# Designs tried in a protein design chat: VHH binders against o75319. Part 206

Target 1, 181 residues: o75319
Amino acid sequence: GNHIPERWKDYLPVGQRMPGTRFIAFKVPLQKSFEKKLAPEECFSPLDLFNKIREQNEELGLIIDLTYTQRYYKPEDLPETVPYLKIFTVGHQVPDDETIFKFKHAVNGFLKENKDNDKLIGVHCTHGLNRTGYLICRYLIDVEGVRPDDAIELFNRCRGHCLERQNYIEDLQNGPIRKNW
Key: E = the ipSAE of ESMFold2; O = the ipSAE of OpenDDE; V2 = 0.75 times the mean of E and O plus 0.25 times the DockQ between their complexes.

## First folded at step 14 (VHH)

Design ie45 (framework vhh_4orz_3; at its last look DockQ between E and O 0.81; V2 from the best seeds 0.77)
Fold by OpenDDE, look of step 15:
Structure ie45 (fold): chain B 181 residues (1-181), chain A 120 residues (1-120)
Amino acid sequence: as target 1 above (181 residues)
Amino acid sequence: EVQLVESGGGLVQAGGSLRLFCAASGFTFSDYSMAWLRQAPGKRREWVALITSGGYTSYADSVKDRFTISRDNAKNTVSLQMNSLKPEDTAIYFCARYEDDDIGHPFDYWGQGTQVTVSS
């Protein structure tokens, strides 16, 4: 069967909303075929995701999936009321300018269309940490003018785990601002 | 048991072309992204091309516009068309399953590799 990503179980399923933003990060939910390899309390399905978000008195308005695979779950596993966007993002390396732009464009589009509500932008990769954290921080830095260290600290605190990839951290702290158009 | 078997390697002259093949077995091929990696003498193994189940592709900068990765889910195969080959493309090329594990190693299985040598 499908392999569970290394250390996937070690990460909190869902983070907290990032104050002052519409972002919330979470690890990838896994479809039913993975459940046979997990203890009941370790399971985290698409349904579980929405339940956990609800427990925080929040509501998802968009899911951005950054994984470079389709084996974890299917868009059909999600409620039809929540838009799903796939941005194939290669792991371990700093996302390219096109990927960064796609992410920014998606976020800005959502914010423009959802001014009348407080729904969240849910972002995940495999662990909801490195690729997810980089792109969220990149957005905060480039678009919102947040200091790199502040953005990183905010993400880490809200996700409940710290960015682990030094190349991502280095690029956020010292890399160039990426064009927003 | 997951098996990946590469073929198609050989000696080619600079500017020439070569097509590599990989036969996969032991898993649901259509569920996984696949990749080609390469390792030159004295260098680290690097990914060259990725392809998702649905055919979305990514390439390393060093091979963009020269290499093309493709797959046939009905035959459980992945291919790498290499054009405009350069001496610096000389390496052992590996077919790999891309697990998309951002914490550990992103490639959980790969074959024994096939030698590609590009002469000047």
Scores: ipSAE 0.851, ipTM 0.926, lowest interface PAE 0.6, mean pLDDT 95
Fold by ESMFold2-Fast, scan of step 14:
Structure ie45 (fold): chain B 181 residues (1-181), chain A 120 residues (1-120)
Amino acid sequence: as target 1 above (181 residues)
Amino acid sequence: EVQLVESGGGLVQAGGSLRLFCAASGFTFSDYSMAWLRQAPGKRREWVALITSGGYTSYADSVKDRFTISRDNAKNTVSLQMNSLKPEDTAIYFCARYEDDDIGHPFDYWGQGTQVTVSS
């Protein structure tokens, strides 16, 4: 089970906080068993994730894991003080309305509970790009009223990589607003 | 080496049922999500069911409520129970290992497939 995801090394481990939001996006951390297949500078464990967040003078208050797998790291590899939420999403397809609702509910609940601090919601899929960018942008568009092109530009700039899947981009730009939360 | 071997295909009448099996070897089966995909004549290959290591499942809209995917991690098998079969379910059914990749290919290993034919 130590197969590293394709092109995982091509992406920056952690983006920047998206200004005006509580979101920060990153690629999936890999538990220590993967490190034998990585150079020291390529390692990005759960511990490395928290070190990189601290280097930006930020603090995680929630991790939302969008991967459709449990092989990369275990929730037990994360600090006990940071809640972990798994929302299984299938790559290549636009998340369904139920998934979008779950994501929005989790974000809104976090914001309500954390109104007196500045902790971040960390969101990742395997590369921290397509599913991650889609759900963050969907939230900004549907809940915060951000224009689709502005949400996408903000995500791309802060992640350091552009959304790559045209079906996700198309849904964000021209798809319906999901109002079931 | 990774190997996936499907079985259980055949001819069935509309409204009938079939159960497909996939035997996996050459990797730590319990670490990976698994899939069933199908390809009908003249059409592109599409996934119909996915299952995570822990048993969370996802289905394509075309098969939802009719098909059930399951797995046995101790036996390295994944199964697909197909109920209320329709002529449009006629296809070669493939077992695949799911990679969880949005960038490249979402499936990295495939079986040879097993033919399912549903008569009207």
Scores: ipSAE 0.807, ipTM 0.901, lowest interface PAE 0.9, mean pLDDT 93
Fold by ESMFold2, look of step 15:
Structure ie45 (fold): chain B 181 residues (1-181), chain A 120 residues (1-120)
Amino acid sequence: as target 1 above (181 residues)
Amino acid sequence: EVQLVESGGGLVQAGGSLRLFCAASGFTFSDYSMAWLRQAPGKRREWVALITSGGYTSYADSVKDRFTISRDNAKNTVSLQMNSLKPEDTAIYFCARYEDDDIGHPFDYWGQGTQVTVSS
């Protein structure tokens, strides 16, 4: 269906590249069928995503879609040359070890195959905030050795919105290092 | 009007099996992820199984490998096959429509539920 996600309009469409990383976060782009429910200035389509990335002088080399749904846009709405990976991530709960592993595996694979360019990994869930922020921070903490508070602060600053769900924040700050990958 | 109607509940002996059914109407069923939730007496409602429109499934740890969620988009139905039932599976089971976000309520519609009672 074409129901606009709750509070989706309240979030900046695309964040800024996270310095020292290959990540950029954004909210879910919405296919054209949703535009009947949006004012022109509220639209954020797959095309709008790529225009905004280009305006930042960046290029996407991978999109990781963390939504647990398939109704927002089709992978065919993306340029054929941009790899797309769906990792169905259940919301409202800290992602399980399997989901975290899939995310780490995808990021590590991208970094290996893209060592000769500066393309970014675009990551989104529905709002580009809670699940997106959690998995990016989990990667930075577990794989890159970043302090939890530093990872969270970097994500929040570059996304332009703070992580909101306390269970995610608590797990990042005080939960175990995930040893998988 | 969105309607979700569960059936197939009942009394079963521990170790037994049941299959629950959910009939959906009032929305484009094939566009939505669907779920089974349960609520035991005195407990909070919890999800036990999720299925996307494309058939990807997820399970709560407590039911993994014993329960199987499936859907039939042509008939607008969701099913839950429940095997190796335990007394702790006793609950009212609800079919629910999943709305994927971390901000609003993750389940925006659910049915009346169907009682499952597992005796020792």
Scores: ipSAE 0.659, ipTM 0.855, lowest interface PAE 1.5, mean pLDDT 92
ESMFold2 (binder alone), look of step 15: mean pLDDT 82; pTM 0.824

Design ie46 (framework vhh_4orz_3; at its last look DockQ between E and O 0.87; V2 from the best seeds 0.80)
Fold by OpenDDE, look of step 15:
Structure ie46 (fold): chain B 181 residues (1-181), chain A 120 residues (1-120)
Amino acid sequence: as target 1 above (181 residues)
Amino acid sequence: EVQLVESGGGLVQAGGSLRLFCAASGFTFSDYSMAWLRQAPGKRREWVALITSGGYTSYADSVKDRFTISRDNAKNTVSLQMNSLKPEDTAIYFCARYSDNDIGHPFDYWGQGTQVTVSS
């Protein structure tokens, strides 16, 4: 069967909404085929994701999937009412300008179309940490004008785990602003 | 047991072409992204091309527009077409399964590799 990602179980399934933003980060939910390899309390399915979001009195309006695989779950496992966007993002390396632009464009489009509600943008990679954190922080820095350290701190606090990859952190802190259009 | 077996390596002249093949077994091939890695003498192993189950591709800057990765899910194979080869492309090339592990090593299995040598 499918391999559970290393240390996937060590990370909180869902973070908290980032104050002042519409972002919430979470680790990748796993489809049913993974359940046989997990204890019941370790399971985190697409359904579980939505339940946990509701427990926080929030509602997802968009899911951005940054994983570079399709083995974790299928878009059809999600409610039809929540749009799903795939942005294939290679792990371990700083996302390229095209990937960054795609992410920013998706976020801006969502915000434009959802001014009348408070639905969240759910973002995940495998662990919902490094790729996810980088792109969210990149958006806050480049588009919202947030200080890099403030963006990183905010993400880490809300996700409940800290960005781990130094190349991502270094690029956020000292890298150039990326074009927004 | 997961198995990846590379073939197609050899000696070519600069500017020449070569096509590598990888046969996969022991897992549901169509579920996984696949990759080609290479390791030159004295250098770290690096990925050169990735392909998702659905055929989305990514390339390292050093091989972009020269290399093409493809896959056949019905045959459990992944290929690497290498054009306009350069001496700096000389390396052992590995077929690898991309697990998308964000914390550990992103490639959980790879073959024994096939030698590619590009002469000046």
Scores: ipSAE 0.825, ipTM 0.918, lowest interface PAE 0.6, mean pLDDT 95
Fold by ESMFold2, look of step 15:
Structure ie46 (fold): chain B 181 residues (1-181), chain A 120 residues (1-120)
Amino acid sequence: as target 1 above (181 residues)
Amino acid sequence: EVQLVESGGGLVQAGGSLRLFCAASGFTFSDYSMAWLRQAPGKRREWVALITSGGYTSYADSVKDRFTISRDNAKNTVSLQMNSLKPEDTAIYFCARYSDNDIGHPFDYWGQGTQVTVSS
């Protein structure tokens, strides 16, 4: 279980807050057991995540974990005051409608409960890029009415890396608008 | 080092049932999500069922409500109960370890497979 995910080191740990939204994206933080396989400068733990968010003068109010595994860290590794939500999201394929619904429901619930603060929704998959970018963009397109190319550009710029999976990009650009339950 | 060994394949009549088994070794089984894949003649290998270490499951649409994936973390095994089998289910079935990786390969290890043949 301590194997570093392929190419995980190639990605910036944490992006920047996406302007006009409550989103920030990051790669999966790795619990302490992974650090034996990392140089000190490569480490990105749950604690490191919160320190980096604080350095941006931001605060997390929710973490949405999109990974289809539980080996990277435990919810107990997070501060007790930050809600954590797991949405098991199958990779390599466009997330199904149930997954998209769960994500939209979680974001909408957060916005309702946090309308009087400026806390952020942190979203990650393994690399914080493809599944993360897809679901954030899907929300912006379907719920906020953002044009697909504008949503993708905003995500790419703020994450610091471009979405890579063509099936996700094609679905965002040319696929159907999804129902907002 | 990682080994996945499938068993339980065979010939079965359409409408019948079959149970596949996979024995895993060489890694901390309880840390990993596992899958069953299949490869039909002339088609690419595709996943049909996924299960997390905690028991959360996902299925391909073509097998939903007919197949059930399960695991026993104490015995390091994963199983696939296959009901209401159709000729279209004819394939080599592979037990696989899920990598949870959108960048590289989605499965990092699989066995040699077990043949399932469904006759009409």
Scores: ipSAE 0.729, ipTM 0.887, lowest interface PAE 1.2, mean pLDDT 92
Fold by ESMFold2-Fast, scan of step 14:
Formats: sequence, C-alpha cells, structure tokens
Structure ie46 (fold): chain B 181 residues (1-181), chain A 120 residues (1-120)
Amino acid sequence: as target 1 above (181 residues)
Amino acid sequence: EVQLVESGGGLVQAGGSLRLFCAASGFTFSDYSMAWLRQAPGKRREWVALITSGGYTSYADSVKDRFTISRDNAKNTVSLQMNSLKPEDTAIYFCARYSDNDIGHPFDYWGQGTQVTVSS
C-alpha cells in the first residue's frame, strides 16, 4: 500500500557520514507512488537519496535495507552501480545474533572490496534510527572497539536524531560483545 | 476498512497440533508483512511469528521449530501451523498487520483473536 509510515516525515531524510567510518544513515526512501501523499519538500525517493548524498560530496557503494517489508521501494529503483542488500530485521526487539552476524559480514566484505576508494555504506530501516543505529553502533563496538557511549553519541550527532529505543541503548551499553569470524 | 478474522482455535492435548487461519480484507494484502501474536492470561501480548510478502519468516524463540507461519497471497490468508503444543502455549492468538514501525506501534491492525487451550 501507499500509506506513509507513521512519523516518517518527522525525521531528517539523510544524516551525515560518521567520521572515521564508512557509514551514512537515512530513513527509507519512498517510491513515486507515495508522492501523492507528500508535499514536494517532503518527497524522498531513491533518486532524492542519491542527490542528497552527492550534495554532501559523498558516494554510496552499498545500501543495506533493514526493513521487514518490500513495499516502500524496489531494488530496481536504485542505480545499477550500487549493490543492494536486504537484511530482514524485526523492529522493537534487539536484533538477534544471526541478524547482527549478517550485518557484520556485509560490512566487512564491503570494506575488503573497497580499500581503494572512499565509498560509503548506506544503512536504513523505516526511520533510519533504531534498527539502523543499533546495528551500526553494534558494529563499531564489537568490530572496531569503540566505547559504547562514544558510538551512540557519534551516531546520534551524525544522524541528527537520537536513538529512541531504550532496550537497544541498554543492549549497546551493557550487552555482550557478539563475536563473528 | 481493514479487517482480520481468525479461525481454527480450540482445545487440544499437550503434544497435539492445531492450524490457525486469518482472512484479511480491506487492503492490498500482498504489500504487507503479517504476524501472529498471542496473549496468555495475565500476560502482555507477544509476537510469535512474522512473514514478509515474499515469504521470509521469523519466529520467537519459544515457538521456533514447533510453529510454521505461511501465507497465500491469492486468497489473502495467513496461517499458523502449531505442532508439539505445550500448556504454556495456551493463549488467545491474534492475526496482525505489521507496520514495520519501531517508533510507534509495530502492528497497526489486529483481529479479534481465537482461543487456543492446551491441556495437561
């Protein structure tokens, strides 16, 4: 359906690159069929996403879609040059170890294949906030050794919105490190 | 308007099986992920299974390997096959439409529920 996600309009479309990383977070782009319910300044299509990234003098090399739906846009709406990865992630609960592992594997693989460039990993869920922020911070903590509070602060500042789910924040601060190979 | 109607609940002995059905109407069913949730007496509602439009599934740990969620997009139905039922599975089971919203409510429409009672 063409219903705009609740509170989707309340959030900045695209954050800024997280300094010292290859991550950039954004809310879900909405395909053209949603535009009838949006004012021109509220539109955020896949094309709008790439325009906003370009305006920051950045380039996407991978999009990781964490939504548990395929109704918002199609991978075919993205440029052929940018790989798209779907990791179906259930909202509200802390992502399970399998989901965390898939995310880490995708990021590690991208970084190995893109040592010769500065392309970004774009990560989004519906609002680009809770699932997105959790998995990015989980990666920074577990793989890069960043302190939990520093990871959360970096994400919040660069996204322009603070992580809202207390269970996600608590897991990042006090939960176990999830190791992968 | 959106309507979800559950059926298939009933009484069953521990170790038995039941299959629940949900008939959906009032929206483009194939666009939405669907869920089964349950509420036991005196407890909060909890989700047990989710299925995307394309058939990807997720399960709560308590029901994994015992329950199977499936859907038929041509018939606008979602089903829950429940095997190896335990007394702790006793609950009212609800069909819900998944909103994919982790800011507000994760489910935006619910059915009336169907009672499942597992003896002994």
Scores: ipSAE 0.804, ipTM 0.900, lowest interface PAE 0.9, mean pLDDT 93
ESMFold2 (binder alone), look of step 15: mean pLDDT 83; pTM 0.835

Design ie47 (framework vhh_4orz_3; at its last look DockQ between E and O 0.91; V2 from the best seeds 0.83)
Fold by ESMFold2, look of step 15:
Structure ie47 (fold): chain B 181 residues (1-181), chain A 120 residues (1-120)
Amino acid sequence: as target 1 above (181 residues)
Amino acid sequence: EVQLVESGGGLVQAGGSLRLFCAASGFTFSDYSMAWLRQAPGKRREWVALITSGGYTSYADSVKDRFTISRDNAKNTVSLQMNSLKPEDTAIYFCARYSDSDIGHPFDYWGQGTQVTVSS
């Protein structure tokens, strides 16, 4: 099926570039088959994603897909040849160390390869909020030395929605620093 | 109507093995990630194994290296091979469809469950 994810319509499709970083967060784009269940103004396809990024005068250089499913869209649905990385991330729980390592490794690799341009890393889970916000903030805290509250505030402001899951927030604020990248 | 029907539960001695089966109908099975959950007496329901439509798997730490989730998209089934069973594995085991949502409930459908009892 083409079942629309719960409350997916309630979230802004794309956030704004997070200043001082190469990140932009968004909710999962939905392939054409979902559009029968959506009003035109509710649609957010892979094409719509790229159009909205261009409207911000930005360009994606990597998409990191954190969903634990393959039903929302396929990489071939992307309108451009942009590097795509799937990191299957179990929801509702703080991502495990392997998942955090994969995310950090991908970001560090991107920054090295893209040091001479201004392209962004697009990150999404289903709603572009909890798993997405956690891993972006975890990177900023562990790798860039950003204070937990500052990372969370920056993400929330730029995403346009606040991180909601208390276990993620608690781990970011009071959990151990993970330095294995 | 979405239906998930578990089978294969029963009584087994510690150290033994069981294989659970789940038959799925009423939805496009190959589109969805699936899970096995369990609920032990007096405990909260917890997931123990997850599998994507493409076959990527994840396990709870308590069952890692003892349990194996698998699926057959042609038959619309998901299975759980349980080896080296311990008394603490005693629970009702549920087959579930994974919603992949941090916002809403993590599972949007589950079956009636099948009892697994492991004696010492």
Scores: ipSAE 0.757, ipTM 0.896, lowest interface PAE 1.1, mean pLDDT 92
Fold by OpenDDE, look of step 15:
Structure ie47 (fold): chain B 181 residues (1-181), chain A 120 residues (1-120)
Amino acid sequence: as target 1 above (181 residues)
Amino acid sequence: EVQLVESGGGLVQAGGSLRLFCAASGFTFSDYSMAWLRQAPGKRREWVALITSGGYTSYADSVKDRFTISRDNAKNTVSLQMNSLKPEDTAIYFCARYSDSDIGHPFDYWGQGTQVTVSS
């Protein structure tokens, strides 16, 4: 069967909404087949994700899945009321301009269509940390004009874990702004 | 036990073509993204191509438009078609399972590799 990602258990399942934004980051929920390899308290299913979001008095309006695999869960495991977007993103390397653009476009589209509510954009990769953090911060920096260090600090604080990849951090801090359109 | 066995390596002239094969066993092949890596003498191992279970592909810039990764889930195989080969493509090529980990190493298993040598 599917193996549990390395250190997946060590990371908080769901972060907190990033103040001033519609973003919330979380680690990848795992489908039922993974439960055999987990203690009950370690389980984090798509259903659990929504329950945890509700516990925070929030509601998901979009899920952006950045994983480069389909083994974790199926879109069919999600409620039909929440759109699901897959952006295949290779881990450990800075996302390319096309990936960045896809992410920005998706976020902007959501914000345009959801001006009348306060639903969140849920973003995850495997651990909901590095790829997730980079793209969220990249958006805040490039589109919202946030200082790189402020964006990184905000993400880290809200996710409950810090970005770990130096190449991501370096690119956010010192890399060029990516074209938004 | 997870097993990955590469084949198809050899000596080719610059501008030539070669096709590598990988046979996978010991896991549900169709669930995992697969990759080809390579390691040249004195250099770090680098990924060359990735393919998801559904056939979505990604390539390193150095091999784009020259290499093509494909897979056959019914046969538990992944292939790498290498065209317009260059001397700098000389390396040991490894078939790898892509775990998609955000931390640590993103490839959790790989084979023993197959030697590809491109002469000038």
Scores: ipSAE 0.848, ipTM 0.925, lowest interface PAE 0.6, mean pLDDT 95
Fold by ESMFold2-Fast, scan of step 14:
Structure ie47 (fold): chain B 181 residues (1-181), chain A 120 residues (1-120)
Amino acid sequence: as target 1 above (181 residues)
Amino acid sequence: EVQLVESGGGLVQAGGSLRLFCAASGFTFSDYSMAWLRQAPGKRREWVALITSGGYTSYADSVKDRFTISRDNAKNTVSLQMNSLKPEDTAIYFCARYSDSDIGHPFDYWGQGTQVTVSS
């Protein structure tokens, strides 16, 4: 069920667009059935997500869902006009190469298709922090040539929360570049 | 109250097979991803297999191609088929409910565990 994720309330619902990129990060939206466990100011439904993006004068063109669950909301809870991509990503461990390549492929495909607009790629896991931050930073480092510390700082600033998993940070700083062959 | 009860452990020779079962109750089983973890003597618990409500699976490298996780949502059970067992697979095996959290605990409920011993 309707069990709220541990510490989910501790995190801002939506970050800001990462300047120079098409990325925006957020925590998992919770469908209406979860609202009985939440105060009105704590609610963050799929509808709330789109309202908050609009408040920033931004528009979503793709949502990438990195959670290893389908219980929080359904793709049908999203506007039909916004593509949804599920990449099941196990938490706590550094995402494997297959997951990294799927993420890179999805981002590259979106960017090629959306050259003539400024729509954003929305990325989330449960808290919109560790798996989300890792994959966004991994993309910036491996594909765009951003220095690891700069990618991490940019994500932390725009998300409004710092990456917390030391193994993820260590892999970003010192791990090998993953090439999509 | 959430309850997870493991069964199927035992003693087996290297190269043998065992099937573990977990009976779940006290929650909507079909909403949650489920896991098998293990703890060898003197080591920390590690996950070995995960399965989503819809049947997508993930495995630790140490057990990939040898273990198969499956579930039956109608019966509220998750199972682990263990083939080509090695002495290093000796551990207490735990069934767990996956919280999908990188921040806090990755698993919010655990069973008591079932002992698997693989002799060389």
Scores: ipSAE 0.800, ipTM 0.897, lowest interface PAE 0.9, mean pLDDT 93
ESMFold2 (binder alone), look of step 15: mean pLDDT 84; pTM 0.839

Design ie48 (framework vhh_4orz_3)
Fold by ESMFold2-Fast, scan of step 14:
Structure ie48 (fold): chain B 181 residues (1-181), chain A 120 residues (1-120)
Amino acid sequence: as target 1 above (181 residues)
Amino acid sequence: EVQLVESGGGLVQAGGSLRLFCAASGFTFSDYSMAWLRQAPGKRREWVALITSGGYTSYADSVKDRFTISRDNAKNTVSLQMNSLKPEDTAIYFCARYSDDDVGHPFDYWGQGTQVTVSS
């Protein structure tokens, strides 16, 4: 199970915190078994994730894993102090309403329980781009009333890469708001 | 080295049932999510069902409540139970290994496919 995802090396490991929010996006960390197929500068383990977040003077309070697999790393590879939530999300298609609902509930719950700190919600799929960007932007649009183009531009700037899937972009810009869950 | 072999396709009348099987070899089957996709004549290939290593499932709207995907990690098999078949379910059905890659190709290995024909 040590097959590295296609184009995973093409993407910046960790973005910047999205200003005005508690979100930070990153690509999937790869457990130690993958490192034999990577140059030292290409490695991005769960430990590397936390080191890079710390280097930005930020702290993770929750990780939301949107991948449709558990082969990349195990929750046990993460510090015990950081909650981990798995939301199985199929790539290439716009996430369904159940997935959107689960994501919104997790974010709202975290924010309610972390009012007195500034810890971040870390969100990732395989590349930290399409599923990740969609769900973060969907939350900002539906819950926080951010304009779709503003949400997308904020994500793109902070992630350091633009959302690539046109169906995701189109749904964010013109699709229905999912507020009644 | 990685090989996926489908079986169980055939001819069936509308309203009937069919069960497809996929035998996988050449990789650690229990590490990967698996999929069934289909391609009807003149149409693009579309996925119909996905299953994670732990058994979480997802279905396309067109087959929801009619198809059931399952797997046996000890036997390296994934199956698709198709009920209440419709003429529009006529297609070649493919077993695939799901790579979870949403910037490139979501599937990295495919079987040769098995034909399902549903007559009205």
Scores: ipSAE 0.777, ipTM 0.886, lowest interface PAE 0.9, mean pLDDT 92

Design ie49 (framework vhh_4orz_3)
Fold by ESMFold2-Fast, scan of step 14:
Structure ie49 (fold): chain B 181 residues (1-181), chain A 120 residues (1-120)
Amino acid sequence: as target 1 above (181 residues)
Amino acid sequence: EVQLVESGGGLVQAGGSLRLFCAASGFTFSDYSMAWLRQAPGKRREWVALITSGGYTSYADSVKDRFTISRDNAKNTVSLQMNSLKPEDTAIYFCARYSDDDIAHPFDYWGQGTQVTVSS
């Protein structure tokens, strides 16, 4: 499987840390086998991810992979020092309550265990936009009490691209608070 | 050339069971998540079940606890066991390859479909 996701090249590889949070969002890294379909400047491997995070003077403490596939890279492609968590999340539909609960639990656990450092939670789906933006914003709204429009604006600004799925945006703005953590 | 070929559809009475099969070729099957979708007359196409390469599964609420998706990576097949069938399960059932694309198309290839009719 060397199929590059549609429009994957259209998106910035890595956003910026969302100020006041431990979150940083990025698109899915692609293992070396994908590079024959990419120009050198288009490559974004797991190694490239860590180089770009370091260039921002940041450090990853956890990667949460929201893709519903394992074909893009393997956890073994990541440094052994950085924990990897897979939360299989179906795209296009608003994530279900079980998925939201898993995400909140993982974030809360990381924050509790990393009080003495400033390491980031890296979150990605395929493009680092819709599932990624939804779950980060859902966490900020439900757990941190951030206003929905403020959470969305913060994510959009820091990711460098706006959430595109109207059903996700509508759920964040008008949907119920998920008290499943 | 990606090909997905469904079989196993037919007519069954409410409360009955059917098993659908999908034979995949033209790609490394074990790399991809696979799906079953359905489309009833006059309704939108909807997904009913998804399975990852390693066997993690997800189901639409309408079929949860009644349908079971499974796969055989050695044989390049994905199957859907449908139990406790209801008239509202009547639809054309499609096998699809899951692209994991949130922007464009969640499924990049489909089969031609197999008809399932559930009588009252």
Scores: ipSAE 0.782, ipTM 0.892, lowest interface PAE 1.0, mean pLDDT 93

